# Designs tried in a protein design chat: miniprotein binders against Putative (5-formylfuran-3-yl)methyl phosphate synthase. Part 6

Target 1, 236 residues: Putative (5-formylfuran-3-yl)methyl phosphate synthase, of Methylorubrum extorquens (Methylobacterium dichloromethanicum) (Methylobacterium extorquens) (q8gek8)
Amino acid sequence: MSDIVSISSARPRLLVSVRGPDEALTALRAGADLIDAKDPERGALGALPPETVRAIVAGVGGRAVTSAVAGDGTGREIAAAIATIAATGVDFIKIAVGGADDAALAEAAAQAPGRVIGVLFAEDDVAEDGPARLAAAGFVGAMIDTRGKSGTTLTSLMAAPQLAAFVAGCRTHGLMSGLAGSLGLGDIPVLARLDPDYLGFRGGLCRASDRRQALDGARVAQAVEAMRAGPRADAA

## First folded at step 18 (miniprotein)

Design N115
Fold by OpenDDE base, fold request of step 19:
Structure N115 (fold): chain B 236 residues (1-236), chain A 83 residues (1-83)
Amino acid sequence: as target 1 above (236 residues)
Amino acid sequence: EPSDEDVQYLIELINELMQEAQQLVRSGNPEEATRLIELIQFLIEYADYLAERGDPELAEKLQEYIDRATELLTELQDALSKQ
């Protein structure tokens, strides 16, 4: 019996954004691969207090990858914010790329070598050279998210070829890739076809699909299973 | 280059979502059907992206499928608009 090694296409990992240690434990127990510390009330890059981030890191205890947003600041403010968040012990620090030039990007990445992830917003024109620029600046990952609170999903803001090219660009330049932006469980089988390293969730995994509500561990578990599901076996 | 497996999984997914969308239209769930139509459109765009990067044989296969899927999607959209 030749074990047909199903060359399982690399499955995306689950990123879950959490606002505190309780949600971090909920996400972890439900099988999240990456615990992302952010304040959902302060937008896509809303930073938590460093003490809260430390509590999340301690609660995870190396059982999953951790990240935190440094905020939406620019220039010297973002550099200081990166250093502050880096001192919490998170594995990765997320920052907005925004309108930063190559020198500013390099300065930002240098605050936490091998740990900085650039966030691009789907509402902004995502340039094809984005992954290349971030890689050249010393970033280790890039992700797309949505800026808006409108509930507009990533798939409604960006075309499949653009997202596919972004993921491919990240791969070409040795960056981790992530896709996020008001994603629901139904987006998983679709976006998984693009082969990103991570799919990122918040609201879609909360009670009543409201990002301001508590994270629902059962929904996180459903997302984990959906990431692991190949195409739905035909209901025979 | 896209693998034959990747293409097959994409086709299967589009077919599944198309069937689900058709059922939602028949059952009187237009909002949910609309969301699936959007996802099917996204996947057809991705199929086009893969066709451009495949060998000529794969590209031809994908194009034939895309044409059929687009026709079915148009019919579904027309059915939804009449409700």
Scores: ipSAE 0.797, ipTM 0.922, lowest interface PAE 0.5, mean pLDDT 90
Fold by OpenDDE base, fold request of step 19:
Structure N115 (fold): chain B 236 residues (1-236), chain A 83 residues (1-83)
Amino acid sequence: as target 1 above (236 residues)
Amino acid sequence: EPSDEDVQYLIELINELMQEAQQLVRSGNPEEATRLIELIQFLIEYADYLAERGDPELAEKLQEYIDRATELLTELQDALSKQ
């Protein structure tokens, strides 16, 4: 009997994408709730080497939730990659939904039962039935992110009603929800109103707001504080 | 259904960002003002989403607020375009 902790009354949790054990420890020490292992140089879902992911998991040591991307592949092509990443000991595995059919989604989710999160990209048509389809396929979460490196934030790519409907759909179907996509500190109070389980960051928490630069622990700490601050976060 | 608390927090946030945007326009910070205007527009769209899903009393309250906020936002956009 998995206690579906209804996270419904809690502030959004901070997801931070990291490329190695050093950044993982930086994010963890600054108060990140979820450490997401991803290579920012290999696309939107660029997989790290399994040994690097294992080192991240070991460094976190159960002090935060961990995830890792399995790569940019979709459907049946990603199955072997999911199994490989699942063997690293991460809590969750992130994959692109893409144009995969329901059978391919079910096959992907079956590689790591109760651990697979589907990623939808804001530049792609996000279907309203996305959460329902992912839940039916055996996914445990869904996230929206941006594919592009243009620096365009999620709020500029998708309207509030679409994002709100996505989060509500996830809740209705018992999925964890996440929102990401070139987010900055100023996006936190805004997107928190949609009541997602997670807000995801990379570039906005790096030096010079560049995803290729090192993660800045002070910026991660600021994001943690902004997540804790109710609707009045900017009055400080 | 949206809670009264959620709606109140949304209104407070929009009001705070609107005040900040007005200050940024007056101080000659057009880039930061533009970003806040975008976020305010996003929150107004969310307010409309909540109004459609609320009871009639909440919907009326939100609609009246949205109308006022949209007018103020338009004035800010016009002021920014003239700089």
Scores: ipSAE 0.797, ipTM 0.921, lowest interface PAE 0.5, mean pLDDT 90
Fold by ESMFold2, fold request of step 19:
Structure N115 (fold): chain B 236 residues (1-236), chain A 83 residues (1-83)
Amino acid sequence: as target 1 above (236 residues)
Amino acid sequence: EPSDEDVQYLIELINELMQEAQQLVRSGNPEEATRLIELIQFLIEYADYLAERGDPELAEKLQEYIDRATELLTELQDALSKQ
């Protein structure tokens, strides 16, 4: 016996990326646990205008956890973007961490202490020490996402041991953990086995499974149902 | 350390997906069958990860299941490749 990994009946939470207050309300009413403000037309981690983020926060009205992407850039630009998004009232701010050195990571996290989540892209070779570095820099969480290439999902880009080690690394270092990347409903029971804190969706919950189309409330509700369908689903 | 309940659920999930993939191959749905096969392979890899880190007795039972599931998956992959 060495490393103990508990796969108890705990279910991950459902994060849904939305592009405005109408979709936020749709996701909220369907039962999403986290409402994430993200522009599907501006790359894999596109920021929405702050006024749109504020409208999303107001529409959610504290009934769900909220997050928003701050945008790209380094140094003063990303620091200002984080501060701007933080002022909208979202609970968490997401940034791509890419090749940033430890000093740049710490500077970014300091803009919104305890509220910044680092996004690692599966295509960029997720370093095994990524969670440790992000925690040391002051991040509250880490997640893996994909850049959204056609037909390419998280499980086709990273093997189970890699994803399990990422989630375990986050837990060891006190980080909230997320897994995303072109996920569909069928991925939920599979990835839930790794016990991440949340699974993130947009395209698979949109009309025609196209992230640039409108969010489909019925598909969000199906995802909520799938999240609840575990061996110990007596706690909501 | 995985519990008996966690391992049992994982086994049941793999079995369910395997049966579903077999139905899709028989009914001529190779695209959907391919996706389920990828998910089954992922879960078998995860089961192997747990076996290396779990209670030795539970890991031994899990490894025996992994061997059988891998054989079944190989047969299913072979059947799919002939379509």
Scores: ipSAE 0.757, ipTM 0.907, lowest interface PAE 0.8, mean pLDDT 87
Fold by ESMFold2, last read:
Structure N115 (fold): chain B 236 residues (1-236), chain A 83 residues (1-83)
Amino acid sequence: as target 1 above (236 residues)
Amino acid sequence: EPSDEDVQYLIELINELMQEAQQLVRSGNPEEATRLIELIQFLIEYADYLAERGDPELAEKLQEYIDRATELLTELQDALSKQ
């Protein structure tokens, strides 16, 4: 097969959150599949300035899929943020959706049709019908992330049946699925069993495992290697 | 539906992590052992999820493994609590 990794592959794609064009190039050169623009200094889902996002998009130059955080909230502020980020040329826009009703979700998704990914936080309880609601609202994808004050990781907050049901729900409703939340290299083989479309990282790939420090290209390369490691070699 | 290859890989992964966790407990590394135990527990829960959705023969074999792995994990958790 020309494309070893496909939508239904057991090897998810690697998403790396970066804070600027220098880190975007570091991640790209190390082999990251998705480059996500996110400000680690502005909370769990902090938006970067749109000029920075444009610089990231230009630097990547179509060599990887790009996304950017627009923020959280409801109403006209998040709608304006989505429109602003959509104009930068990123492929996907991410927003937090835990506090929004169905009408607010639909209004948000309509700001960038086919490009909005909904972020659900593990600490807020992920509703069983979350994927269905997001798909009905017009989202292209859904992901679970953590707010993680003490480095609490996704697998400590949500049980395997919950995460498996989330990924299956996304697949059933035609949504791209992502899992993130203070993940490290050891999480990759574990969460890959659930076959999400991507696994998302920043802190575990930064110097000192600190999301506020610089992205470490060697750690990104290790994550890429772990993502590219397939099932055991065919014995036949 | 889970394939035989998917199940075999899952079993091998659980076994590898269990072996690492046992070594960490024996060598007095409780923080790292705790992390691996969480991952092992997660994978056992996933194995149980698959067994509930697999064909009856696959479910029976997987459940036998799950029972053994759960017993080992319980022993490991008890050993860790005595650290």
Scores: ipSAE 0.750, ipTM 0.903, lowest interface PAE 0.9, mean pLDDT 87
Fold by ESMFold2, last read:
Structure N115 (fold): chain B 236 residues (1-236), chain A 83 residues (1-83)
Amino acid sequence: as target 1 above (236 residues)
Amino acid sequence: EPSDEDVQYLIELINELMQEAQQLVRSGNPEEATRLIELIQFLIEYADYLAERGDPELAEKLQEYIDRATELLTELQDALSKQ
């Protein structure tokens, strides 16, 4: 838990979404900071079976931070999904927070106190007070992602002031902040200027830049290098 | 509040991407050039966001850069559209 808080820095950390333990090891060996369990075949926020998430956690063996998607929804269904994913041993659990009211958000966050990250989709109207509402509900973090239906990247869907305000809102309310959404290597130096806690990838690090294809270890290594030795990332 | 260091690094990044985009336009790579132009535009928007929140003197200097960068980006977009 405390390691998750300690990774907040001016340099964004690299989150890589993986579909199983083989890809988790690929991402880990290449130097990814967060290993995120997500099913690329079930939309932008598809949950993997709990046994697969457990295999990912075991394979990582505490050598990197782990997260997993629990899904989208409200009420008993998402609460049960959060509890199920929390039991796998991942450090963080991600859920879509769309139209849930404040009470539903608080109930969801309570399923795994201090471990739930709220996902807002760029294609929706991202409310200015989203970070404040998530923090009040007990979330540990917030991120923006894309649904991928248009194939459009995050920077094409949201203007710089909107993304900057989101990251600043997270900082103001003590939330970990993440930016994702069809990102490629070229997005790293650009989005790093907004100082989010992490940038999230899958499709841009897969073969043919296709999220449904296998994760490409060489592309993950290129992203790690861009995070570590890229423009102004390590300036002193 | 943005620092002088934050602004300096942003300017250097925009200049670097602008040079790369110019190379792509000259090489006849319109789709890649278009993507870099979108990223440059995003960064100029971010620079404008910072100018609204910085010290008045820093904001004024940043705005002068933004005006020049926007002019150069427009010229680049015009060159791309003629390919």
Scores: ipSAE 0.753, ipTM 0.906, lowest interface PAE 0.8, mean pLDDT 87

Design N115
Fold by OpenDDE base, last read:
Structure N115 (fold): chain B 236 residues (1-236), chain A 83 residues (1-83)
Amino acid sequence: as target 1 above (236 residues)
Amino acid sequence: EPSDEDVQYLIELINELMQEAQQLVRSGNPEEATRLIELIQFLIEYADYLAERGDPELAEKLQEYIDRATELLTELQDALSKQ
C-alpha cells in the first residue's frame, strides 16, 4: 500500500521588509519567514547603510532567511552595490532588472553567485520570458513589486493570468517567486491561490497601514496566521 | 494542471468574498465593498485562467461557475451604484 504522501499544499511564506534591527526582531518574533532589509523612504529598492544591514543579520542570527536591497541601479551600475550588500552576510540580494541586457544581468548575478533576486515592477511591462532570462543569467529568485507610493495594490496593477504565469514561470525555471506591492491582509487569501513562494509586505503590516510608521508585530502575526489558513474554515 | 482541490478552494473563496461584499453593500460600506469587488474580479480572472488549463470536465464546471459569479457580481455592482 503506497503511502499517499499528502502533498502538503505549499503555503506561501511571509516576507517582511524592515528598516532596522528592532523591526527585524519584531518581524522575527511574530513569525516572518524572510526578513528583508530596505529603506521605505527611498522607494521599493531603497538601500540601507551596510552597517544597518549587518546589524539586522546579526540580530536575526540565522533564525530566518535574510535579504537586502542593493539600490535602484541596474546591470553593471549595481555591481559594486551588490558586492557591498553581499559582504553584510544576508542570504539574498534584491536588485532591479530594468532594461538590462542578458550580459548585464549575468554580470550582476555573478557578484553574489546563488544569492541574487531580480525585482520586476508591476508598473513596467512584465515580460513573459522574465523568469527564463533571470534563471539563465544566474538569478535564484524573481519577485514583482510596485514602484509607486500611491498605495495601489499589486492586484489592481496586474491581472491574475499575468501573475499566475509569472509564478509558474519561476517554478518551471527553478526560481523562488515573490509577490509584493502595497499588500494588505485581505490580499493574502487571494494571492496565495497563485502559489508563490513568498508574499511581501511593508505598509500593510505597519501602524495605521503607513510604511513610514513602526512595524506592528500583531499585524505581522495576523499575516502569518492568514498565510497558514487554508480557505476560511468558518464557511462550514 | 489545476487540482480539483485547488479549484474547490478558489470557488469557496469567491463565494465567501461575494457574501461579505453583499453584506457590506447592504450595511452601507461602499469603499470596502468596492475593494472586495476588485478581489472577486481578480479571482474570476484566475478561474478563467485555470479553466483554460484544466481538462474538459473541469473547464465546463469552472465556466458555469464563472458565469454565475459574474452575474452576481454585476448585480452587486448595480446595487452599489444605486447607493
Scores: ipSAE 0.798, ipTM 0.922, lowest interface PAE 0.5, mean pLDDT 90
Fold by OpenDDE base, fold request of step 19:
Structure N115 (fold): chain B 236 residues (1-236), chain A 83 residues (1-83)
Amino acid sequence: as target 1 above (236 residues)
Amino acid sequence: EPSDEDVQYLIELINELMQEAQQLVRSGNPEEATRLIELIQFLIEYADYLAERGDPELAEKLQEYIDRATELLTELQDALSKQ
């Protein structure tokens, strides 16, 4: 009988995308809940080499949840990529949903049962049935992210009702939910109102807010504190 | 259905951001003020989403608040456009 941990009035958890074991340790020490292995130079779902992902997993040592992207490919290529990334020992594997049909989604999820997270992009039409389709295919989570590198935040690309419906849809279908897309510290209190499981960061937690720069442990710590902060009591 | 606590927390957050945005406009920080205006607009949209899913009493409370917040946001946008 797996104790379904009743996620109480659970403040969002911090997802930090890292490109190597050094950044993974920086994020972990600063209080990240999920360490996401991603190459920021290869798009929103840029895959790292499996050896780098293994080094991240080993460095984390079970002290946080781990994920890795399998890339933005489709069909048989993405299935092979999922299997390759699954063999690294990460807890979860992220893939683009794209234009995949239900059979392709089911095939993708079957490569790593109970471990695959679907990523939807805010620049695409996010279908209301997205969470339902992903759940039916055997995904365990869904995330929204941005494709673009322009610094356009998630909140500027999608309306609150759309994001709220997405998070609610994930909850209804038993999926973990995540929101990401050029988020800054100022987005945390806003997006936390939608009650996602995760808020995802990269650029906003790097030096000079540049995703190509090194991850800043102090900014990660600030994000952790911001996610723990309620509204300030002085709004009388 | 949204809880009274969730709604109260949302109202408090909008009020905080509105006060901060007003201060940023007064201090001559239009770029930061613009970003907060966008976030306030997003939260007003979320308040409307909650109102549609609440009971009639909650919906009325939220609508009254949304109307006031929208007026203040419009005034803030007008002030920012004149700088």
Scores: ipSAE 0.796, ipTM 0.921, lowest interface PAE 0.5, mean pLDDT 90

